# VH-VL binders against Myosin phosphatase Rho-interacting protein (MPRIP): the designs that were tried, part 8

Target 1, 108 residues: Myosin phosphatase Rho-interacting protein (MPRIP), of Homo sapiens (Human) (q6wcq1r43to150)
Amino acid sequence: KPIYGGWLLLAPDGTDFDNPVHRSRKWQRRFFILYEHGLLRYALDEMPTTLPQGTINMNQCTDVVDGEGRTGQKFSLCILTPEKEHFIRAETKEIVSGWLEMLMVYPR
Short names: E, the ipSAE of ESMFold2; O, the ipSAE of OpenDDE; V2, 0.75 times the mean of E and O plus 0.25 times the DockQ between their complexes.

## First folded at step 3 (VH-VL; framework fv_ofatumumab)

Design b1 (from o12a with heavy chain S31D; at its last look DockQ between E and O 0.90; V2 from the best seeds 0.69)
Fold by ESMFold2, look of step 3:
Order: C-alpha cells, then sequence, then structure tokens
Structure b1 (fold): chain C 108 residues (1-108), chain A 120 residues (1-120), chain B 107 residues (1-107)
C-alpha cells in the first residue's frame, strides 16, 4: 500500500517566503509516506499508528516544482494544490531527486 | 535509560583549541538531532550548535560560526564539538542535549556538562 | 533573532503560594515554546513543551499557557523543591534562543 517514504523537512504552515523574517523559520522534520492511491501523509515519526500532522492529496496536485527560488533553500520542492502550496526539502540532492521522481507522476 | 556524558573540557589559553565529546546511550542515537548548549558562570543558557541525526545538516550560533564544528559518529553513539580559536567569552559549562521527539528544537535530556575555561 | 524577555527577574514567594512567570517574545513564535527548570549545580530539566504540554514526569502543579508572543508558566502551589531558575526557550526560528531566566526564591 505505501510505495515511498522518508524523512523530509516541511515549511511551517503559514510561512510567507515573501517576508524575509520567515526565511529563518525552523522547518519541521516529518516522516512522509506516499500511498499508491495518491495520499501523501506526514507525521512526527515513521510509526503507522502515529496521528498524522497532515496529508496532501496528490490527485489534486497541479504541479511539483523546484522550490529554491521561492524558499531560498537548496533541495526544496513546492507542491501546488488548489487549497495551498506545500514546501518540502531534503538534506541531500539524492533524496529530493527521488521524491521529485515519485511525485511528478501526479500532475498531468 | 537515556544517558549523555560530556568530556574534554579544561583550562586553555585564548587562541587554543579543545574538542568536546558526548557519549550517548539508552536511545537510538542516529534518529535524533543533537545540540550543544552553554552557560557562562552565573549566566543564562545559550544555544551553540545543532546537528541532524544523519549528520548532513548543521547550525551554529553567530558567535561561534567559523570557529566551532559540530560532528557525530553514529556507530560510536558520540557527539563532538571542535572548538578552535577560543576566546575568553567562550568560557562556560557546555551541555550536550538530546532533541525530542527527533528534530523539534527543544531538549528532553541534558548531560551534566563539561567546563571550558579560556583565560590568559 | 527572537528575543525572549522573562519577568519578573526575581520572584520571592513562600511554599504553598502560586507562582506566575512570564515570557514575552519579540515576535510570534506561535506555540513553539518550552520551559525549563534549573537548580544550582544541575542541568536544566524540561517542564513544558509546545507552550502547554507537560513533559513526562512533571507534576500537575506545573502548567503552561499562551501563544504568539505572551507565555506564562504557573506553579499552582509551591513546594520547597520548586525554588530554582526558570528559562523559556523558543524553537520556531533559527537561532534557537532562551530567555534570561526568572529566579524563584524562597521569601
Amino acid sequence: as target 1 above (108 residues)
Amino acid sequence: EVQLVESGGGLVQPGRSLRLSCAASGFTFSDYSMHWVRQAPGKGLEWVSTISGSGYSTGYADSVKGRFTISRDNAKKSLYLQMNSLRAEDTALYYCAKDYPYDEGYFDYWGQGTTVTVSS
Amino acid sequence: EIVLTQSPATLSLSPGERATLSCRASQSVRSYLAWYQQKPGQAPRLLIYDASNRATGIPARFSGSGSGTDFTLTISSLEPEDFAVYYCQQYDYWPLTFGQGTRLEIK
């Protein structure tokens, strides 16, 4: 049922990258699980019973784009949905590239 | 039982170097961000540095950037702080601190501290 | 960086009294605020995280409240072991920062 997973950093809800002060906000480490039906869930740890902090319906995703221009952070992605923008980043290029490959199948 | 034990403090002259160590046990060390926090005699707490569980991400207080290097050895369950170009204002008790639950930025366990004194 | 200002600097009370300690942030840290207790010669002890959640093993007489910029630690009925220095700490922004401390001393 899960098809991909790993630790990523998530920009806090309400972060406005046009506000320079917000660029120093601490991103939140979350464990992300992508399920085959397009649910992208994140939680404080990898335990399946941990209450999720949130979800992203990748079937509603309109685009997944490089995030560095918006966030100022290397290895970051912006996941666009009709309701909001989600910003994630990885510690290495290899990790973010793997996630981009998995997530890019959803926007069409 | 979580344990954090710092070592490597001492009395040194300005401009010299010291390497602090923190031995960790009782938890899966590689899962957690680890921190150094210092306290000058009779003063409050000051965050010094952070390293992610993987070791790839680090952060430093402006007062120590370029002089201090945080590192970890996950196989040895050990955290380190290499302190170069020491100054009198670096005199403090240095604590090793464990993040909770993994990388939120607050600390559930602290070591006993190791004292660094920088004096002519 | 975020400056945390604690007040009062020193609070003199007797056992059995209620203590109220304040922490004010220079800008909103949402609820990303922790409280620590430190006794002489000891490492800090985590009391409260996320503004209002008690850490494991912390007695119910300790409670935290507030969000944004104004936070309060309350000790409902002081015990002799509660006389110590208390620090607040924010983790919404880099660098991580602590308040200067409130010394809770016996009257």
Scores: ipSAE 0.514, ipTM 0.882, lowest interface PAE 2.0, mean pLDDT 93
Fold by OpenDDE, look of step 3:
Structure b1 (fold): chain C 108 residues (1-108), chain A 120 residues (1-120), chain B 107 residues (1-107)
Amino acid sequence: as target 1 above (108 residues)
Amino acid sequence: EVQLVESGGGLVQPGRSLRLSCAASGFTFSDYSMHWVRQAPGKGLEWVSTISGSGYSTGYADSVKGRFTISRDNAKKSLYLQMNSLRAEDTALYYCAKDYPYDEGYFDYWGQGTTVTVSS
Amino acid sequence: EIVLTQSPATLSLSPGERATLSCRASQSVRSYLAWYQQKPGQAPRLLIYDASNRATGIPARFSGSGSGTDFTLTISSLEPEDFAVYYCQQYDYWPLTFGQGTRLEIK
C-alpha cells in the first residue's frame, strides 16, 4: 500500500551535473508514490490507472543525501542506488524535508 | 473551453513601468504552469517568463531578469507580469500561454495578446 | 541557450503540394520539441509536441518526426489555410527557445 506521495521534480535521465550545460536541463514534474514494500514509483499524474514512468527500489538504496552541492538546485536530494543516481527536488523546503524523512530510513 | 485574455498593454516611455494581466478560464488554473511569451513587431517568438502552478517556482529570460516579475493569483485565476525599467526592445505583443498538463514547457493554449509599446 | 535553426526561411508552394520544414538544434533536445503555426494576426497554435505527437484537433496531414538535433514538420498536402509561419520550440533546457520561423507562402 502507498505510505507517502506527492509532486516532485525529477532530473532527466543521463543528466551529468559535472557538465555545466546539463545544469540548465529542465526537470520533469512527476507524481511520486512511496509504497510500504519500499518501491518509489513516479508517473505523469496521481491517477491509479496511470502507468508509472519509472520505479526506484529503495530497498537497494545505499544513500540519500542533499543534492544542492551536486545539482545547484535548492531543495534537491540524491538517491544513490547501485545502478544509478536519482535526483529529485521539491518546490519548498518543507516538502523536501518530508521526503528526506521518509527516504532516509532505507539506506543500507 | 480554455480561454486566456490578456490586458494592461499600452504606450509608455523608457524607464517606466507597466503591469500585464491574464484572466484564465475553462481549466483548473492552479494545476498548470503559466507563461509569458512575446513577439516584437514582425519578429519571432521569445519566451519571457514562467511560473509554476503553486507559484513557488519562477523563471525569467536573461533579457528581462531583474526587471520583470511574474506572479499569479490562483483564487482569481489570474496571471500577472510586472514590467519595470522598460526598454525600447521590450516593445512587443505579449501572450499569456498555458502549459501542457504535466508542466512540460510547451504551450497548448494562447491568448490573443496585449500590445506593449515602449517609445520616447 | 539552445539555438534552434529553421530552414528554409521562406518556402513557396502551391496547394496540394508537400511541405517539408526543418528545425535543427545546437545540441540534442531529445524529443522535447514542439511545432506551432501562426497565421497573420493570430496567436500561435500548437501543432506537434514531443516531436511527433499531433495536438488535439490537428489534421492528419500534419506530422512531425526526428529526435536529438534534427526535426522535421511535414504537411502532406497543403490546404489554403496552411500558409502561415511555423515555429519550432524546445523544452529540454532552460531557457525555453524558439526557432526563427519558416514562412510558408503561396506560390
Scores: ipSAE 0.734, ipTM 0.923, lowest interface PAE 0.7, mean pLDDT 96
ESMFold2 (binder alone), look of step 3: mean pLDDT 94; pTM 0.956

Design b2 (from o12a with heavy chain G59Y; at its last look DockQ between E and O 0.95; V2 from the best seeds 0.77)
Fold by OpenDDE, look of step 3:
Structure b2 (fold): chain C 108 residues (1-108), chain A 120 residues (1-120), chain B 107 residues (1-107)
Amino acid sequence: as target 1 above (108 residues)
Amino acid sequence: EVQLVESGGGLVQPGRSLRLSCAASGFTFSSYSMHWVRQAPGKGLEWVSTISGSGYSTYYADSVKGRFTISRDNAKKSLYLQMNSLRAEDTALYYCAKDYPYDEGYFDYWGQGTTVTVSS
Amino acid sequence: EIVLTQSPATLSLSPGERATLSCRASQSVRSYLAWYQQKPGQAPRLLIYDASNRATGIPARFSGSGSGTDFTLTISSLEPEDFAVYYCQQYDYWPLTFGQGTRLEIK
């Protein structure tokens, strides 16, 4: 079952934040849902019938860190998985703090 | 039916201020980012500013940063553009534009625009 | 910023002919490219989004193609109402940017 959810901004696939040009890439607004079994899903909207665009397995997450240093974006987080880094951000500090609290329990 | 109606344009001298408004109807206003796009006489289109549905995120073209402020009142379904320190090069028809769903950054609906003329 | 260069600047054709408009980006914008039509005295109208998707109500004679840096708007058979200025616009990077436009005029 879903345990947490809300709108976040997702860095586009292939973004290399070590490349200054990529720092101006537009992030994508997506609806994120964290499930009790540890999957973090995101989709175009909050509708249950909307197919997910992606899923992050938080059970494999190795770290969740502040993303501002890497991305230059405030209220951003970096979710580290064996496959790749996932960069998300919120519109406010309160929102990202809530997500950090929910996600920080997963890193091994 | 989606409708966007701009107002507040006029003739002003350089250095003066002007406030544009856009009245929206026909859609859930707070669910969409809104934009201002301008067009100088006989010229092409230029993006000016964007504000997210919640109003917490704002974006500006370099040409207007520090001078223009975009805002919205979701209860009144209204979009605003406060323009300070106006310059001759700000002369243009200013369009209010609605973002496509999911805040993609392209514009599926446009108003008819309001004219701003900055001249001595 | 991403610079979009449209070509040709002016295209002169007759009704019934095929029109091909180009838009080149200074760097890849993936498929985040839109096309607009603007007639004199009117606001722009969205034609194509995501490089190849027709907006609601847009006739089938309009089609978009391309990805990365090179994009094309095609009008298979021109109608009299199609003569206007066409703009491309990218939304992969801030700031959002438009091409300078292609004027499609009647020969």
Scores: ipSAE 0.823, ipTM 0.942, lowest interface PAE 0.6, mean pLDDT 96
Fold by ESMFold2, look of step 3:
Structure b2 (fold): chain C 108 residues (1-108), chain A 120 residues (1-120), chain B 107 residues (1-107)
Amino acid sequence: as target 1 above (108 residues)
Amino acid sequence: EVQLVESGGGLVQPGRSLRLSCAASGFTFSSYSMHWVRQAPGKGLEWVSTISGSGYSTYYADSVKGRFTISRDNAKKSLYLQMNSLRAEDTALYYCAKDYPYDEGYFDYWGQGTTVTVSS
Amino acid sequence: EIVLTQSPATLSLSPGERATLSCRASQSVRSYLAWYQQKPGQAPRLLIYDASNRATGIPARFSGSGSGTDFTLTISSLEPEDFAVYYCQQYDYWPLTFGQGTRLEIK
């Protein structure tokens, strides 16, 4: 049922990158799992018993775009949904590129 | 049993360099961000530097940026702090600290510390 | 950077009394606040994380509360071993910062 997974850094909910103070916020390391039906969930660790911290419905996703201009962080992506923007980043280009390829199929 | 053992402290003159080490055991070292925290004699705690489990991400207090370099060797389960251009205000007990659960920014285990004294 | 201001600087109490220690952040750190205890000659010991969660092995007499900018550590009935220095620490922003400490001393 899971089709992709890995550790990413997630910007905290409510982060406003136009606010200079928020640009120094510590991003949160979370384990992300993409399920074949389009649910992207994240949790504190990879253990099956760990309750999800949150989810992103990729079937409602309107765009996945490069995040560096908004966040100031290399290897970052913005996942746009009708409800909110989600910002993720990886420590390497290879990791973020793998995630972009997996997530790009959802926007219309 | 988690253990963190710092070493490499000593008495040095201003402007000189010193390299601190921290030997880790009892946990999967490469999974955790690691930190250096210092405490000047009779004073409070000051965060110095953080390095991610992979070693790709490093962070520094403004007071040490450009002078100190944090690094790690995951094969040797060792954390390092290269301290260049030392100043009297760097005099402190330096602790190695482990993140929990992996990279949240608070510290569940601390070493005993190693003392750095910078004076003429 | 986030400044954490602890009050009072010194708190003098007797064993069996309730201790209330305050930590105020210069801006919201949400619930990303930890409390540590440090006894003379020892490394700090984690007491509370995420504002209110006791770390493993910490006695129930220690509790944390608050969110945003105002946080409290409460020790419900002081034991002799509780007389020490207490630090709060935020981890919502870089750089990570500590408060200046509250010294809890025996009256």
Scores: ipSAE 0.610, ipTM 0.897, lowest interface PAE 1.4, mean pLDDT 93
Fold by ESMFold2-Fast, scan of step 4:
Structure b2 (fold): chain C 108 residues (1-108), chain A 120 residues (1-120), chain B 107 residues (1-107)
Amino acid sequence: as target 1 above (108 residues)
Amino acid sequence: EVQLVESGGGLVQPGRSLRLSCAASGFTFSSYSMHWVRQAPGKGLEWVSTISGSGYSTYYADSVKGRFTISRDNAKKSLYLQMNSLRAEDTALYYCAKDYPYDEGYFDYWGQGTTVTVSS
Amino acid sequence: EIVLTQSPATLSLSPGERATLSCRASQSVRSYLAWYQQKPGQAPRLLIYDASNRATGIPARFSGSGSGTDFTLTISSLEPEDFAVYYCQQYDYWPLTFGQGTRLEIK
C-alpha cells in the first residue's frame, strides 16, 4: 500500500561522486512511491501501467543523511544500505524535507 | 499539434540586451522541460539553456552563464531568454525546443528560430 | 564537457546507396545519444533517441546503433529527401552537447 509519493531526481547507477566528471552527470527524473512494507520504488512516471525501474529496501536502511557535501547538489539525500549508497534529490527544500521526514523512521 | 514560435530577435550593439520569447501550444506546457539551442551562421548546433517544467531548476552553457537568464510563465505557456552583455559570438539563430516526456534531454519538437545579430 | 566527434565531415553518395554516419564521444555516454536531421533553412528534426529508438514518423530505413563511446546512424537506402546535415547529441552529462555535424550530399 502506498503511503508517500512524488517526483525526485535519482543519481544514475554507477555514479562516483569522487570522480569530478561524474559530478556533471544528468540526474534522472523518476516517480518515487514509498509503501507500508518499507519498499521505496521508482519508475519513469506515475502511471499504474508503468513498470518500476528499481527498488530501495528501507527495512535495510542504516542511515539517511544530507547529500549536498557528497554530491555537490542542493536538496540531495544519501540513503545508506549495506549493499550501496543511493542518492536522491528534490527541486525544492520543502520537497526534500517531506521525504526526509518519511524516510527517517527506517534507520536503526 | 505541437507548435513553438520564437520572437524577439534583432540587430543589437555589443554590450546591449535582448529578450527572446517562445509561445508554445498543443501540449501540457508545465509538464515538460524547455530548452534554448542556437546555431551561428554556417555552424552547428549549440545548447544554451534548459529550464525544468516547474521552473525551479535551470542550467546554462558556460559561454552564457552570468549573462543569460532562462525563465517561463506556465500560465501564459511562454518560455523566455533574457540576454545581457551580448557579444559578437552570440550571433546566431535561436531555437526554442521541447523536451521529450520525463526530462530526458533530447528534443522532439523545435520552433523555426529567431535571428540575433550582435554587430557594431 | 563531453566532446562528440562526427565522421566523415562530408559524405557524398547517390540515391539507393547505404549511408553510415559515425559519432564518437570523448567518454562513455552509455546509451543517452540522439540523432537529428537538418535541411537548409529548417529546424532540426529528431530521428533517433536512446541510441537506437526511432522517433515517431521516422521511416524504417533510418536506424541507430552503438553504446558507450561509439555510435552509428545508418540509412539503408538513400532517398532524395535524405540529403541533409545530421547531428548527434548526448544527454548523459551537463552541459548537453552536439557533434559538429555530417553533411550528406549527392555525388
Scores: ipSAE 0.657, ipTM 0.899, lowest interface PAE 1.2, mean pLDDT 92
ESMFold2 (binder alone), look of step 3: mean pLDDT 95; pTM 0.958
ESMFold2, look of step 5: ipSAE 0.596; ipTM 0.896
ESMFold2 (binder alone), look of step 5: mean pLDDT 95; pTM 0.960
OpenDDE, look of step 5: ipSAE 0.821; ipTM 0.943

Design b3 (from o12a with heavy chain Y102W; at its last look DockQ between E and O 0.19; V2 from the best seeds 0.00; counts 0 for: pae O 5.4 > 2, placed apart)
Fold by ESMFold2, look of step 3:
Structure b3 (fold): chain C 108 residues (1-108), chain A 120 residues (1-120), chain B 107 residues (1-107)
Amino acid sequence: as target 1 above (108 residues)
Amino acid sequence: EVQLVESGGGLVQPGRSLRLSCAASGFTFSSYSMHWVRQAPGKGLEWVSTISGSGYSTGYADSVKGRFTISRDNAKKSLYLQMNSLRAEDTALYYCAKDYPWDEGYFDYWGQGTTVTVSS
Amino acid sequence: EIVLTQSPATLSLSPGERATLSCRASQSVRSYLAWYQQKPGQAPRLLIYDASNRATGIPARFSGSGSGTDFTLTISSLEPEDFAVYYCQQYDYWPLTFGQGTRLEIK
């Protein structure tokens, strides 16, 4: 059952924010859906039939932290999992704050 | 049917200002990033500026940064480009372009353009 | 910034022939590459997005291929209306950039 959703910008896989060239790489606009059981899915659009581009298991998430220090981007978050870091960015403070509130209940 | 109609171009001297407008119809204007792309006479295409659907995020080519300001009025379904301190190299046909699918960075609909000529 | 170099600058062919247009990026843009057609006095028209996907209403004779740094637009059998200028455009990096164009002209 979906409990939250919206458009966010997602940093491409393999982005190294210490590499100056990568910091100019365009982030990808994806529609994110957070499900009640902790699955965070993202896809190219909001349609139920669209195959997801990826998922993040928030039940394995170790931390959700402010992303500006790492990414140089305002309104960004780092979602930390044991296997990789995910970087998302919202267009406004209000949007990112709403996502932080929903996501920060998961870290162990 | 998606339609984009630019206006506000003209002949001006260097250092002057112009404001371009683009009237949009046939889609949910506030949901899409919008762009300005220009083409100098006989030359190729150059991206100029981008504005997000909400208007909160903007981007500019280095050649225009600090001189041009992109804006939008979602209630009027209109996109704008304020061009200050115009230079001869700004002479071009200016297109309004719609992003698809939503802020991806390629342009599925274009207006027919409005001509800006900057000369002494 | 990513430089896109199109070749050849001009391609002279006859109707019915196959056209092959190349676009090379100065670094990988993965598959974030689009192709546009532009006729004199007209706005550009989107042909291909994400390297290989045809935009709505584009005839099957247009196809795109490639990834990374090397991309190709192929027109399998030229129609008279296909003689135009073609641009590639990348959207993997800011700023968004276009190639300088290939002019496809009637021989």
Scores: ipSAE 0.168, ipTM 0.780, lowest interface PAE 4.9, mean pLDDT 90
Fold by OpenDDE, look of step 3:
Structure b3 (fold): chain C 108 residues (1-108), chain A 120 residues (1-120), chain B 107 residues (1-107)
Amino acid sequence: as target 1 above (108 residues)
Amino acid sequence: EVQLVESGGGLVQPGRSLRLSCAASGFTFSSYSMHWVRQAPGKGLEWVSTISGSGYSTGYADSVKGRFTISRDNAKKSLYLQMNSLRAEDTALYYCAKDYPWDEGYFDYWGQGTTVTVSS
Amino acid sequence: EIVLTQSPATLSLSPGERATLSCRASQSVRSYLAWYQQKPGQAPRLLIYDASNRATGIPARFSGSGSGTDFTLTISSLEPEDFAVYYCQQYDYWPLTFGQGTRLEIK
């Protein structure tokens, strides 16, 4: 079952923030849902009938850190998985703080 | 079999309005994003608008922002495009197109299109 | 927006020959590139998605390759029904954009 959810901005997959050219890429507004079993899903909207565009397995997450130093964007987080890094950001500090609290329990 | 059938095209004067419809069948309509793509006579393809499966999220090309509105009725399996303040450059064949299963942004099925002509 | 430039504008070949069509992006679109075929008086048909995956029902003579900024559509041996206009399209960035098209005509 879903345990947490909301709108966030997602950096394009494969973005290398160490490359200045990639820093200008537009982030995509997506609806994120964290499920009890540890999957973090995102889609174009919040409706169950809308197919997800991607899923992050938080059970494999190695770290969740502040993303501002890497991305230059305020209220951003970096979710580290063995496969790749995922960058998300919120519109406000309160929103990103809530997500950090929910996600920080997963890193191993 | 996936079917997309556009309607509502016609000849209108600049500044007028027109509403296009697309009837969908053969798939779970509400599960997929839908798109409008147009093609001016003798020209290439141009993306116009996108709407998510639920209808909550929409997107528009800069050329039509503020003038066109995309919507859908999932119960009727129908897609719409309300076109206001039409211009000569809006003259085109308008296609209804279905997104691929993961809302990727490419189009695996197309209708045959409906023609919109804007002329004084 | 991402600008896709296709080349050549027109390609004249005979049945049985190999066709090579190019699509270049103004910046990297990774592998988020599709190819469409449009015959006269018909709607476009999806050929390739994710740069190299054939859509359902597409003959094996069609293949896509490339990543980043340079992409290629190859038709190994042209059939009479393959003469049409071909478009590339990126879906890594909004707005979605198409190339201007390559016309493949019979010599």
Scores: ipSAE 0.017, ipTM 0.714, lowest interface PAE 5.4, mean pLDDT 92
ESMFold2 (binder alone), look of step 3: mean pLDDT 94; pTM 0.952

Design b4 (from o12a with heavy chain S33Y; at its last look DockQ between E and O 0.87; V2 from the best seeds 0.00; counts 0 for: pae E 4.9 > 2)
Fold by OpenDDE, look of step 3:
Structure b4 (fold): chain C 108 residues (1-108), chain A 120 residues (1-120), chain B 107 residues (1-107)
Amino acid sequence: as target 1 above (108 residues)
Amino acid sequence: EVQLVESGGGLVQPGRSLRLSCAASGFTFSSYYMHWVRQAPGKGLEWVSTISGSGYSTGYADSVKGRFTISRDNAKKSLYLQMNSLRAEDTALYYCAKDYPYDEGYFDYWGQGTTVTVSS
Amino acid sequence: EIVLTQSPATLSLSPGERATLSCRASQSVRSYLAWYQQKPGQAPRLLIYDASNRATGIPARFSGSGSGTDFTLTISSLEPEDFAVYYCQQYDYWPLTFGQGTRLEIK
């Protein structure tokens, strides 16, 4: 069952924010859905029939932190998993605050 | 059918201001990023500015930062470009362009453009 | 910014011939590359997106290929209406940038 959702921007895979060149890399607008079982999926749109482009297992998340220091982008978050870091951002502070509230319960 | 109609172009002196408008129809306007792209006479295409569907996010080319302001009125399905401190190098045909459905940053529909001429 | 260099600057061909246009990026833009066609006195028209996908309504004679830094637009058999200026454009980095264009003229 989906418990939270909305549009966010996702940094492209392989983005190295320690590389100044990558800071200008265009983020991708995706629709995110958080499910009660802890999976965070994203797709090209909100349609149920649209196949997910990716999935983040929040049950494996080790931390959710502010991403502005790393990315230079306001209203961004970094989701840390054992495999890699995921960078997402919202258009407003209110939206990212909502996501932070929903995601911060998972880190272990 | 998607339609974009630009207006507001004209002849102005350097340092003056001008406001461009783009009337959109045929699609859910608020769902798409919108862009301004310009083309100087006999030259290529240059991206000018981008605005998100909600209007909260904007971007500008370095050549126009601090001088141009992009905005939108989703209720009126209109896109705007406020151009201040105009320079001769701003002379161009200004196109309103619609982003692809997933807001990827390329342009699937273009208006016919409105001409801006900056000359003393 | 990403610099896109198109070649050749001008291509002179006859109807029925094959046209090959090149676009080179100063650094990798993955597959985030579009091609546009612009005829005199008209707005640009989207031909190809994501390097190799034809836009809606674009004839099959148009095809795009490439990834990373090297891209190609191919017109398999030129029609009279295909003589125009062609631009490539990347959307992997801000700012969005265009190539300088290739003019395809009739020989």
Scores: ipSAE 0.667, ipTM 0.909, lowest interface PAE 0.8, mean pLDDT 95
Fold by ESMFold2, look of step 3:
Structure b4 (fold): chain C 108 residues (1-108), chain A 120 residues (1-120), chain B 107 residues (1-107)
Amino acid sequence: as target 1 above (108 residues)
Amino acid sequence: EVQLVESGGGLVQPGRSLRLSCAASGFTFSSYYMHWVRQAPGKGLEWVSTISGSGYSTGYADSVKGRFTISRDNAKKSLYLQMNSLRAEDTALYYCAKDYPYDEGYFDYWGQGTTVTVSS
Amino acid sequence: EIVLTQSPATLSLSPGERATLSCRASQSVRSYLAWYQQKPGQAPRLLIYDASNRATGIPARFSGSGSGTDFTLTISSLEPEDFAVYYCQQYDYWPLTFGQGTRLEIK
């Protein structure tokens, strides 16, 4: 069952924030849905039947931290998993704070 | 039926200001990133500025940063460019452009442009 | 900033010939590359997006190819209305940037 959802910007896979050129790379607008069992899916639109562009297993998440230091972008978060880092951001503080609250329950 | 109509161009002296407007119709204006692109006489295209559908996020070319301000009024379906401290190199035809599908950064509809000439 | 270099600067051909226009990026832009056509006194017209997808209403004689740094616009059999200036544009990075243009002129 979905328990949270909304539009966020996702940094493209393979973005290296230590590379100055990559810090100007355009982020991708995706609709994120958090499911009760810890699956975080994102897709090109809000329709549940749309093929997801990807998923994040929040049950493997080790931390969710403020992303501004790493990304240079306000209202950004780093979702840390053992395999890779996921970077998201919102247009407003209120949106990102709501997501942080929902996601902070998962870190191991 | 998508239509973009720019206005507010003219002849101004260096250091002065102008405000460009773009009236939009035929689409859900508030859903789309909007852009200003300019073309100096006899030259190529140069991206100037971008604004998100909500208006909260903006971007600028380095050549105009600090001098130009993009804004929008979603109730009036209008896009604006406030151009301060104008320079001769700002002389160009200024286009209003619509993003597709929302925020990708390429432009499926363009207005016909409004001319800005900065000269003594 | 990503520099897009188009070649040739001017291409002189006759109707019925095949045109091949090149766009080279200073760094990979993946497939985030669009092509526009501009005729004198007109606004640009979107031809191709995502390197290879034709925009709505664009004739099948226009095709795009390439990825990374090297991109090509091909017009398989030139029509009289195709003589114009063509621009490539990347949207993988801010700032958005355009190539300097290729002028396709009638021989």
Scores: ipSAE 0.176, ipTM 0.783, lowest interface PAE 4.9, mean pLDDT 91
ESMFold2 (binder alone), look of step 3: mean pLDDT 95; pTM 0.955

